VHH binders against Probable carboxypeptidase X1 (CPXM1). Designs and how they scored, part 13

Target 1, 162 residues: Probable carboxypeptidase X1 (CPXM1), of Homo sapiens (Human) (q96sm3r113to274)
Amino acid sequence: TGCPPLGLESLRVSDSRLEASSSQSFGLGPHRGRLNIQSGLEDGDLYDGAWCAEEQDADPWFQVDAGHPTRFSGVITQGRNSVWRYDWVTSYKVQFSNDSRTWWGSRNHSSGMDAVFPANSDPETPVLNLLPEPQVARFIRLLPQTWLQGGAPCLRAEILAC
Short names: E, the ipSAE of ESMFold2; O, the ipSAE of OpenDDE; V2, 0.75 times the mean of E and O plus 0.25 times the DockQ between their complexes.

## First folded at step 7 (VHH)

Design r5 (framework vhh_surovatamig_d1; at its last look DockQ between E and O 0.02; V2 from the best seeds 0.00; counts 0 for: pae E 22.4 > 2, placed apart)
Fold by OpenDDE, look of step 7:
Structure r5 (fold): chain B 162 residues (1-162), chain A 121 residues (1-121)
Amino acid sequence: as target 1 above (162 residues)
Amino acid sequence: EVQLVESGGGLVQPGGSLRLSCAASGFTFSNYAMSWVRQAPGKGLEWVATIYSGGSKTDYVDSVKGRFTISRDNAKKSLYLQMNSLRAEDTAVYYCARHGYTSGWSAYDYRGQGTLVTVSS
């Protein structure tokens, strides 16, 4: 059931289509926010297994450009794959856009407010959230709201779309 | 408040052994890779050993391989360094260090006050 993955994990979505509000480093940039991506294994490898926003980022977001109008139906998230530390987002919001300038949120049917999606409680277990209502848009953003206490807003993700 | 408190240092003869401990508080200890670093008199800070967040993987500076063992007890929020076959060149203040947000061997965001290890005849 549901739509197939957009292709973050499979690399169908190219790195150029992934953006973020900030990154702690290149090795924790949006191109590392792909579901099931793993940290580097070599000594000195700067690449880790997640996108992580900077600590100073008061409004962090992870963005995927679908390249064309696409029906988004769900989101899968993981925490950070790393030998250095554990980090994961515990909740997030979702926004959509057609021009990357004007954004609208995924809203709850009952309250009409922006939906807050529960996310992860460990680094590796993927958590699926279906959108209350599928949305047609070109861009989708994940906006971390809460994360592991003492940690950082880090995630890996896949987007479901058809 | 993040705190790291080292203990176990002292005077030991060459060939002797010491076990250092680091008591951590103020953060989720199990989520962080931890390291021991040391500073010998007149020298800069030197990395000694790291135990990664999962607790199963460890790394050592070459000069201590086979002699030192880093370990952790997440339940006790404690980091350890078993030092065997100590040498004069191991003399240093040893620090417990937490790895920060960035990946890397030099990325320590917190470090204790240190414990002095003196290896001398």
Scores: ipSAE 0.050, ipTM 0.480, lowest interface PAE 1.9, mean pLDDT 92
Fold by ESMFold2, look of step 7:
Parts: structure tokens; C-alpha cells; sequence
Structure r5 (fold): chain B 162 residues (1-162), chain A 121 residues (1-121)
């Protein structure tokens, strides 16, 4: 009844379809923002287990290009997998686009305002958020709103889509 | 007619303590997750802590962990923030904020007028 994973975890969505506003390093780039990715696996010692925007990025976003019009229905997030530090996003907004230039937000059906989704409170526990209203678009962005103060917005994600 | 009224702010020395309160009215308080957010002078809003509707689960921004404790009393329709070991960077207007009640846990839909906390010698 619900929509299946788009394929961030499974690698069905290739690295070339993932983009971000910034990254702390290549080893924390958007290609690491895949649900359940682990630090220090196939990519060597310099790669950690999340996408992390730079701490001073004032408008962080993580973007997935589905490659075609896609009905997005939900988002699953995790924090950063790392033995060395804790980082996670605690809330985010979601935006959509057909051309990666003009964006519209997921709206709260009861208030009409942009929805803010509660995200993570630990590194590993996945948190599911269903969109208030599924959206048909090619691109989806997660826009961290809050995260551990003094840290950086870091996440791993999966997108639910039909 | 949702109302959120913060109180308990004031001037305190570094290392001191304050307890903030938020009185809620005009809605079923026990059904909502509640947060404290703060705004330092000239800056945007920053999340501080969240307590879920049942009162058992809480989350904190890392900079306040071990120093701040969020709590609620659903019978009294009140939200609290115990702030210990205060630092200069904790200086801000503190707001009590209600989360929207939807499947996605939507945007803060109400905030109070705020209570000023100043940490200064």
C-alpha cells in the first residue's frame, strides 16, 4: 500500500543523481547520504557514514534526481554512522522541482505552512516521515532546519516513491 | 485561541541556573510535542530541546546536553526548561513552541512571546 524505496540504500539511484549544497569533505559527500551506509567500508579509511554539509552552510540541502517524474510519498532519515563523533539533523523541510531551478515545498495540510519534519535523535535509529501530501516531481530536496548545535547537518536517507 | 506564555527569564551569572515555564491554553496540550527554541540577539531561531506528547522521550541540541532538562506536566498544561551551568552563549529570548499535529510532525504553528535570558557578570 505504501510506496517502495526509490533506491538510495540499494544503489539503484546512482551517485551521479545525488547532489548537495556543500560537503565537509568528499568522504562526507552526498554519495554517502544513503540509508544504512557505514563508515570505513569499501571506500577506504577517509570515508565516513553520512552526508555532512559544512557547519557554516546557511542553507543546507541534500538533493535526489529521480531522473523522471516520480510520486514521492515519504522520507526515512538516519544520523551519521561514525565511531568518532555524533552528528544528526533534528528537523528538516522537503522541497520538490521538475527542473532543479523552481522549487515548491511540502505543506502542512492543517496549517498551510511549509511542513517541518522531526528527524533524528541518535546516530542509527531510522525515522520515517510520510509527506502530508504525496508530490509528483523529478527532484526532491531535504533541507535541514535544526541539528546538534555546534555541529553540522549530517544525514543518511531513503526516499519512498512510486 | 491557542496561547503559550513563557516566564522565568532573567539576568544570571555564568554558572548559574534558571527554570523557564510555559503555560499553555486553548488546545489539548497532551496531544502535542513541544519544544524550546531560542533566538540570540541578531540571529535566527535555534532549536534547544523537544519533549514528545507522552513525556518519556526527549531530545536536546548537543550544546545543552547535561545542563538543560526539558519536562512537561500534561495535567497542568505546562512545559518547563531547567537550565543549569549557564554560559554566555545561552543568552537569548527563549520561546515555547508547539509542533503541528500531523502525520509528518509539521512546522511550529504557535510560539509564545518569549522570555529573555541574559547570562552576564
Amino acid sequence: as target 1 above (162 residues)
Amino acid sequence: EVQLVESGGGLVQPGGSLRLSCAASGFTFSNYAMSWVRQAPGKGLEWVATIYSGGSKTDYVDSVKGRFTISRDNAKKSLYLQMNSLRAEDTAVYYCARHGYTSGWSAYDYRGQGTLVTVSS
Scores: ipSAE 0.000, ipTM 0.087, lowest interface PAE 22.4, mean pLDDT 83
ESMFold2 (binder alone), look of step 7: mean pLDDT 83; pTM 0.837

Design r6 (framework vhh_3k1k_2; at its last look DockQ between E and O 0.02; V2 from the best seeds 0.00; counts 0 for: pae E 16.0 > 2, placed apart)
Fold by ESMFold2, look of step 7:
Structure r6 (fold): chain B 162 residues (1-162), chain A 121 residues (1-121)
Amino acid sequence: as target 1 above (162 residues)
Amino acid sequence: QVQLVESGGALVQPGGSLRLSCAASGFTFSSYAMRWYRQAPGKEREWVAGISSGGSYTSYEDSVKGRFTISRDDARNTVYLQMNSLKPEDTAVYYCARHGYTSGKSAYDYWGQGTQVTVSS
């Protein structure tokens, strides 16, 4: 069932509730991983248009703290908004936690394996993925699995939750 | 034309207070979220605080939470940053910025020239 946006795009979720495993720079930090955020006009500006993990990050993740137990139902992703380069995640997994220490994954009912969600193939087109089963947790992580060759894992996101 | 003018920066002792202001013109100020950023010498510009249109939502970087307060006066087209318990680490040029979300943008599209804050003995 379609839950409303948690509020990454609208700033209802504050920057302090967004964390990531790494960032290429402040201007590509988790606070920029909000759906529809746009880059600035200048190269190297703090106005970059996504969260991007460091290229050497072997285990990238983007995390949202909902602040309380929340029923997560879906994820919307975009690639990086930039006039300078193309970067986007092409697939990701999703994990949940109540304490940010112990995590469990969204699983495919048929295979029993962690679900892998198809993500983006261009910078701007939003891609919706509903979870196979909604999960009640405080924290949600997106874990990029594949991304545009020669680039870094970059995304903007919105979380659907009620 | 959009214009943002910061003021109120000064040299202060550690533990002191300052109030920064940003006067806005050339757009419907009440329709836009606003943010403060800062840039220390030799470092990247970093986010400090944000306030939604109408002022109902505020957010802060962890290092300033509890010490800084963002506010706005839509009648005077001004956003403020009240800075208390200042530390040497707060030394930077402070910029206000217009968030583009009310125009369908999420990224910033205009910046002020900045105001210098220096915290030293």
Scores: ipSAE 0.000, ipTM 0.095, lowest interface PAE 16.0, mean pLDDT 85
Fold by OpenDDE, look of step 7:
Structure r6 (fold): chain B 162 residues (1-162), chain A 121 residues (1-121)
Amino acid sequence: as target 1 above (162 residues)
Amino acid sequence: QVQLVESGGALVQPGGSLRLSCAASGFTFSSYAMRWYRQAPGKEREWVAGISSGGSYTSYEDSVKGRFTISRDDARNTVYLQMNSLKPEDTAVYYCARHGYTSGKSAYDYWGQGTQVTVSS
């Protein structure tokens, strides 16, 4: 019972539909921000197991294009799967858009403020957050707010939609 | 403010053992993979061993496999290199290094001063 995954993990959502404000490298780009994606195990492997924003990125975001108006209902996040580093987001905000230009936030009904969602406390345990209210939009962004101290804003994600 | 300080280097006979330590400070040590490197006279610095954050993965240069063991104690912010069955060709300055960000910078962004290991009869 619940809304099905949009398809980040299953690769139903193509790489071209994933974007980000910045990336530390190609191997840590938005196409690597897929739930349960695994890092390379070999030394020198360019691909790691997360999207990671640049350290100097003051407003990092990870974006999914659903391709059409979609009712988003929840988000699942993981930390970075990596042999090199521990990194995970500890909290994030969510925004929606129909044109990728004008954005509105998921708001807490009680406070009227943008909701801050608790995220991960380890690299691998998926954390599900349901949106206070499902939103119909084409685009959804995850905006890391806090992350592991000494680490970087890195995440893997799946989006729930129905 | 990141610092890495190697210690434990010494003169030992072939077949001997030595344990190197690298004390880290100025960063969240447990979040970073660490590596040992060595540089022999007239040679390039070469990778010797690596350990992932959390210590789940270790890797070794072929020439030291079975003889060297890398480990870490996150509570003490220290990475170790246990060297057994030492050979004269293991003579080098040994360095520890932190695996940094991959944002177009060097993969290993900080190094210690090194510690001298000499294997000689």
Scores: ipSAE 0.016, ipTM 0.306, lowest interface PAE 7.1, mean pLDDT 90
ESMFold2 (binder alone), look of step 7: mean pLDDT 81; pTM 0.821

## First folded at step 8 (VHH; framework vhh_enristomig)

Design s1 (from r2 with N58Y; at its last look DockQ between E and O 0.04; V2 from the best seeds 0.00; counts 0 for: pae O 9.0 > 2, placed apart)
Fold by ESMFold2, look of step 8:
Structure s1 (fold): chain B 162 residues (1-162), chain A 120 residues (1-120)
Amino acid sequence: as target 1 above (162 residues)
Amino acid sequence: EVQLLESGGGEVQPGGSLRLSCAASGFTFSSYAISWYRQAPGKQREWVSTIYSGGKTYYAESVKGRFTISRDNAKNTLYLQMSSLRAEDTAVYYCARHDYTSGWSAYDYWGQGTLVTVKP
């Protein structure tokens, strides 16, 4: 649609508004889950180019607090930008909340079930998914469902919102 | 109007080299990540390499060590130096601007492609 980016890529959304269920390290935390963020070029660099959940995390999620009721209309995802390895989410669900405690999902009206969005198949190509119905909420979560076999759920994201 | 025009394709023997160019116009070239993709007949288009505005480069595993992406911001031109070419590199090669604001794919700006044929 015509809804602009919320501001993950541009840093308009501060790090304090990004949370996740887990992260493999500080350098793969939710603050790295911003569209087009890049890894460092040297061994031992603290930062890599994605958020990555821990392998043992059975219910991974990446969360953005818009700070106020916001009309969410779409999500853009990328895989992990890295000189070390390939990782990317291949599908995800989306949930919303007003209080970060009670969540509802984006639904596929044809099936009556939670919508499952196709995500990435390489580390760099950004993939846009428009929500079937825009949702007004304060919080949005991306919930990886599948990812590169033998890897971990890793993503970078941008949120489209009015 | 955003335009991307690939050139430099042709026929080459296995182990040979080619240099592809992508002439860009209609946008501030130096501000965007630009990528090469390729599509063999009957296959899905696949990512080959990306160069970011700051000059960092990334490669698909299948081409790492054989292909080199570069850019000349003064000439608004993207390059792909290909060496040690193999039959599986035969494809139409496309350049694409990194964009997340339109369509199903965030890469809505593609060139028309240039054919690279590696003879058996």
Scores: ipSAE 0.114, ipTM 0.568, lowest interface PAE 5.8, mean pLDDT 86
Fold by OpenDDE, look of step 8:
Structure s1 (fold): chain B 162 residues (1-162), chain A 120 residues (1-120)
Amino acid sequence: as target 1 above (162 residues)
Amino acid sequence: EVQLLESGGGEVQPGGSLRLSCAASGFTFSSYAISWYRQAPGKQREWVSTIYSGGKTYYAESVKGRFTISRDNAKNTLYLQMSSLRAEDTAVYYCARHDYTSGWSAYDYWGQGTLVTVKP
């Protein structure tokens, strides 16, 4: 009963619709946070294999602009594709907005708190999380909460929306 | 000295099968995850498959259902059984060792590769 992919993997969602709180480099920018995207051959290539937040970023987020009010139903995440290093998010929160200024979280119905979604345990296996309740919004953010020890908050993602 | 040596590459017709091997030495093979990568002419190297020390396997979408990764710890050998081969599978295939010793892991050793050519 879920929605189809929004189009991060297929490139239907343009780079201009992807934003982030920070990036370690251009090659690790939000435009590289696309499901199944591949890294280059060398470390630090212009096109690397994930979005990665800066180490000093205390509140990292990855943002997708759907362009118009859209019903978000789920999120798929991967770790960083790289021949040089392992990085992946192990948990994240989700927020929504209509104006990119005021945000509300995906909440757990039982606790009333923002839901924390389990993410990845390896670089390549996609992990699907359905939202407890689909949300209608223009913007969606993934907020990494935990990640591989000694690593960085890096992810590739797809959003399910209709 | 850690070494990885791929073999088994060659020419094969579309729809055919081929089994690659990666002979490992110089380390405790059974303790490491190992991956296959491939690089087609003029293209970037891409991940194909990984098998972890515990035997868990993962595959790229492009090879799921056609390729099977396995390992023989007694022989210190990694395998890639390829079936239903396609022209786009043509590439040099590499095996690479994963290193989790630092918690923040990397590939620390690669083989020299073995060429697979799929053509009529």
Scores: ipSAE 0.012, ipTM 0.258, lowest interface PAE 9.0, mean pLDDT 90
ESMFold2 (binder alone), look of step 8: mean pLDDT 83; pTM 0.829

Design s2 (from r2 with N58S K64Q; at its last look DockQ between E and O 0.04; V2 from the best seeds 0.00; counts 0 for: pae E 12.3 > 2, placed apart)
Fold by OpenDDE, look of step 8:
Structure s2 (fold): chain B 162 residues (1-162), chain A 120 residues (1-120)
Amino acid sequence: as target 1 above (162 residues)
Amino acid sequence: EVQLLESGGGEVQPGGSLRLSCAASGFTFSSYAISWYRQAPGKQREWVSTIYSGGKTSYAESVQGRFTISRDNAKNTLYLQMSSLRAEDTAVYYCARHDYTSGWSAYDYWGQGTLVTVKP
């Protein structure tokens, strides 16, 4: 068995520990990027069903502050929960930091390049990716690389750490 | 005209089974993903399950392992087989059509719903 969830779904990780490069709205802010979070009934309300980066964001990222050095082992992602819109990330990179200033990526052992992780193909099915090598860091970022055509980079996530 | 019509609702005892149907018309049924939603009295509508055009399925955690979504493209009908029913499954169940082509729009048509009541 792998590491347990850090606590995005369970709300153990507080909203203040979630950040993002941009957000389409408050209801689509990083505090809504939690695995299995449910949207409200109204389009664009304060309780929408994912984090979504702005359209103009050329380098979107979703960040989790673990609060202290933590061994990250995996990531679970979903698309946006919504009765109105389709949005999901189809691939992403992962970066780590101890000071939120200097970042290093999760790399493939074979190529030495930053690993690109396959993500979702529908809004609701959670997709687990284990890191090629667990990393000890305080901060972890998910960096959407590709997403649904015509949509936006939106995701819900959980982080595995121990 | 696009239409979705749910049926099969009724009363059932806890632990029982029930199969809902959603009859679709007015569009190429096989080309669309379709979802089930439900709304319990005094509660918000919640997603239950989706079957995509390619046959892939997804379920809410609350119904995972108990409900099965399926489709018969020849009959233009969506199904929801419910088993091990619980009191908390009591709700009006709706089917909804997905629209991938619009990019942003997920659902464009809904049925009128069918009531499922789980009680002793």
Scores: ipSAE 0.015, ipTM 0.263, lowest interface PAE 8.2, mean pLDDT 90
Fold by ESMFold2, look of step 8:
Structure s2 (fold): chain B 162 residues (1-162), chain A 120 residues (1-120)
Amino acid sequence: as target 1 above (162 residues)
Amino acid sequence: EVQLLESGGGEVQPGGSLRLSCAASGFTFSSYAISWYRQAPGKQREWVSTIYSGGKTSYAESVQGRFTISRDNAKNTLYLQMSSLRAEDTAVYYCARHDYTSGWSAYDYWGQGTLVTVKP
């Protein structure tokens, strides 16, 4: 599809519309989960280049509020940009909601189960996953399922939406 | 058209050094992050290092402290200074430009590679 980016990378989606289940620190919070974000984008930037959930978070998620009903069509993810540590999500599921309370999943049409998307295997290579079927919703959630052994779920993302 | 051309590969003894170059053309070199990747025979391609347009660098754990990425924007050239080379560094090395200044999709541009062989 020709759906454009929602605006995580461009900052059209403000920090207040990004939430997460947990974060290791403020400098690894959901506001850092933006595609292509890099430490030191502005002078004095002390924050690292990803959202990272706490290591012990049993149900990690990263959430974007599009602000209105929106047709979501795809997700792009990157791993963590850092000088100290390398982490990345290797697979995730996607959920949608209209009220941020009741969620439904993107389905794998062949199995009828929630789709599991292959994600990253290095810090910088972006990976695009088109949704099996675009979904109209206000909220989208990425739910890491697997990540680098012994690490934490870390990602940067962009959402494709019309 | 975007073009990337690697050079500087060769054979070295363990503990030796090499400097790889990547000549870039067909785009505004100074505006892009550029990466090195490598692929050993029979293995998947792996990320080695990235240098960003502002000069920040990042390295794979396996090469941290041994490899140094740099760029010369006036010459449109990316470098990889490799030192303390080991047999496991034997690979074809590629430079790559990621199109991740765009949120539209992930496009990669690759060179043809240069072979580095570290003799046992």
Scores: ipSAE 0.005, ipTM 0.226, lowest interface PAE 12.3, mean pLDDT 84
ESMFold2 (binder alone), look of step 8: mean pLDDT 82; pTM 0.828

Design s3 (from s1 with T101Y W104S; at its last look DockQ between E and O 0.02; V2 from the best seeds 0.00; counts 0 for: pae O 10.6 > 2, placed apart)
Fold by ESMFold2, look of step 8:
Structure s3 (fold): chain B 162 residues (1-162), chain A 120 residues (1-120)
Amino acid sequence: as target 1 above (162 residues)
Amino acid sequence: EVQLLESGGGEVQPGGSLRLSCAASGFTFSSYAISWYRQAPGKQREWVSTIYSGGKTYYAESVKGRFTISRDNAKNTLYLQMSSLRAEDTAVYYCARHDYYSGSSAYDYWGQGTLVTVKP
């Protein structure tokens, strides 16, 4: 009964619709933040298997433009696939926008506060979080709140939407 | 045939400025992410900055606030404006065209590089 994938993993959502607050390199850019993407196959390859914000980014976010008003219902996240280093986000918030300028958060109805979603504890296991209430918007942001100690905010994602 | 030709390198004093150019041909320039990389003597090549086809820009921490990447799609040219140069910025600078969908740098195209030397 859940909504299907928006298409980050399948490439239905093009790279130009993915943005982020910062990136450690092109090979860790927002276009790499797609569920199940893998690091490069050979030594010296510049592409890795995640989006990673800069370690010093105080307000990291990963953004998807659905291209039109869309009912968002859930998020699936993974950590970083790499031959060099494993990293993962351990919790995140979710925000929505119609214009990429003004944002509102997914709320925890029990507390009345922004919902904080438990994320990953290893590089590969996908973690599904259903939104407490589906939201209609064009843009969705994942905002890492905590991540692997001594590491960086890195993730791969898929968005569930109708 | 894809070609990337860097220019604008040279010698500068510490604190000086340079503007690098990368002239592109043989592909639809406006459709690709393009990056600057650099390689100092005896070191591995390192990423400097990327500009995506939609215009979004990203920078390595070591150059943030000092370097500005830009593109002119009408002239098929990538630029790197470098300011507040330091000795550690001495390197050969390369431009690279990326293939968004590949998981391998084997599909990237590289220029021949332009040398930047920051002298005492």
Scores: ipSAE 0.111, ipTM 0.552, lowest interface PAE 5.8, mean pLDDT 88
Fold by OpenDDE, look of step 8:
Structure s3 (fold): chain B 162 residues (1-162), chain A 120 residues (1-120)
Amino acid sequence: as target 1 above (162 residues)
Amino acid sequence: EVQLLESGGGEVQPGGSLRLSCAASGFTFSSYAISWYRQAPGKQREWVSTIYSGGKTYYAESVKGRFTISRDNAKNTLYLQMSSLRAEDTAVYYCARHDYYSGSSAYDYWGQGTLVTVKP
């Protein structure tokens, strides 16, 4: 039946536990990759509504440190909450690690290949993917594979873990 | 070439209604947030309303409950339905496109404006 939210949305997971390969700005940093987080509405607002990787980042990833070995069971993703533009990931891979150095992927049992998860088709609708097999690890990464054409790899997320 | 062209302005009595249009061209209309602004005589330009690419809307406090912003992506047109118009609503109304490439609240294109005059 899955696991409860790890706490990205609720802020139970602190900002220091969120990392990314790159960020377009501070306001689009990994600390903003939280499910249902809202962007600022006024001019000059420094807090935007997603994590967004840099355009030149050829291998973008969003990382959550669970702090200790945790059983991950699923991922929820959204696009970027923004008044200005469309940005959302359309597919991603998932990797796990115990030391943030050695990583293994969530694999499809039928093909033996790393699973590619379908993600979002609009900025706001949350999309849940259950892992084919729950994984015990300390770290989990979301690796955007495709995103809206003309847009950027941006996402908000929640992790299911117990 | 990106273009925004407002229309629908005119004279109306207090309490009346008016519908403005902003015809967009030269870009993927549906991908952008677009706003209405207005500038009254002798006053600074002020924000009126914004509609997101996803359809979310926001309004200035002075027009809440009276104005409705909407868009028709198939027609590349932005609308502002104004009701219960007041003398203080008299202004040139502009539509403005938000910068797609910017993560900040910036506008990169403006229309020429359409005049709305509310008087008895």
Scores: ipSAE 0.005, ipTM 0.248, lowest interface PAE 10.6, mean pLDDT 90
ESMFold2 (binder alone), look of step 8: mean pLDDT 83; pTM 0.840

Design s4 (from s1 with T101R; at its last look DockQ between E and O 0.05; V2 from the best seeds 0.00; counts 0 for: pae E 13.0 > 2, placed apart)
Fold by ESMFold2, look of step 8:
Structure s4 (fold): chain B 162 residues (1-162), chain A 120 residues (1-120)
Amino acid sequence: as target 1 above (162 residues)
Amino acid sequence: EVQLLESGGGEVQPGGSLRLSCAASGFTFSSYAISWYRQAPGKQREWVSTIYSGGKTYYAESVKGRFTISRDNAKNTLYLQMSSLRAEDTAVYYCARHDYRSGWSAYDYWGQGTLVTVKP
């Protein structure tokens, strides 16, 4: 049976446990990469609708610190919530770590290569990806591989974990 | 009531061109991003292109360089200029307005679609 949400959407995972390789602005920082978060209307510069990496970031990643060894089983992603701008990740890889320094990937058992997960094709529809094999680790990273052409890697996420 | 009405579909030979229109009413058209989607029989609905309220445009890889999205805010109309058409472009084409409601939910408004058929 599947694991429940870790708590990005519910705010059980605090902002201090979220990190990213880069952010376009504070309002598009990792603390905004929470499933179903919505952009503020007048305050959207501070409270935009996703995490978005900088356009020049060659190796974007979004990281969650579960705080303790945790069995990760799946990932749910959305694109950016905005009435003015459409951006979304279309594929990503997943990595794990116990110390945030050394990382290992989720593997496709058939090919022996890192698994590439199909992600989003619109801003709002959530997409669930179960890991091929659950992993026990403290940290999990989402590493966008492709995204909406002409845009930037933007996502909101929830992590399924026990 | 938000309404979207597609038109301009029809039959065309391979390599041909066709222009689709989407007439919008019931909302402030100029304030919204508007998209085209398509659905071939028995397949999932596929995103084709989006134009933002500021005019910036984006395309799926399968249509980039062949399709052009545009909008006329004065006429509340979205367009899709389709060129170099191929058999795999045969589908019902829909326009959609992306939106959300209070809270965390969001949903699209959809037209009824217009059929494009590219002959073998």
Scores: ipSAE 0.006, ipTM 0.145, lowest interface PAE 13.0, mean pLDDT 85
Fold by OpenDDE, look of step 8:
Structure s4 (fold): chain B 162 residues (1-162), chain A 120 residues (1-120)
Amino acid sequence: as target 1 above (162 residues)
Amino acid sequence: EVQLLESGGGEVQPGGSLRLSCAASGFTFSSYAISWYRQAPGKQREWVSTIYSGGKTYYAESVKGRFTISRDNAKNTLYLQMSSLRAEDTAVYYCARHDYRSGWSAYDYWGQGTLVTVKP
């Protein structure tokens, strides 16, 4: 069984614990990568509806600092909440770290390769993926691998951890 | 009842400094992102700065390096430390509560504003 939410949606996890490889704008920064967060009413709003990596980012990632070693068991993702355009990640990898410098991936038990998790197919439906094996680490990254054709790597997320 | 009350406005010479305060009540202050806006005479209201509940801060390009936004959750107070003030900083300054989870919404609240005048 999985762990409870770490607190991205509930705001228990502060903004300072969220980082990203890049962001398209302030309103699409990692602080907006929270499950069920809503966009503003206007395009370019200071509070947009997801974290979105820059399209030219060759290795996009969204990072959560748990603050201390914790057992991660799963990830929930959504696409971007927006009335202006559609963006969502369709697959991602997961990495872990204790020092934010050395990272290891979530491995597929059968193949031994880094697991690629299926993500979203619409902006709003949450998609839960349990990790093949729970991992104890301080940091967790979501690494978008594919996203909506013509769109951008955008996501909202919750992490399951205990 | 949610209430925001700005203070600290006044007249200051160019190059001077001024600190604005925004006293909040009627809600859990620490749970909300709070912003400063300003409206100069004959101009539209513009965003100045935001501080999130987690403490991250952001600034308009026009005030970067000169203004500092901060908050004291124990006092339910938002601050804007202004330095190197310019004539173009003259405006009524407003604090505004934003729903972090919902973004811009009908539940945003604004203070009455405090006037800052920068002139020799």
Scores: ipSAE 0.010, ipTM 0.260, lowest interface PAE 8.5, mean pLDDT 90
ESMFold2 (binder alone), look of step 8: mean pLDDT 84; pTM 0.841

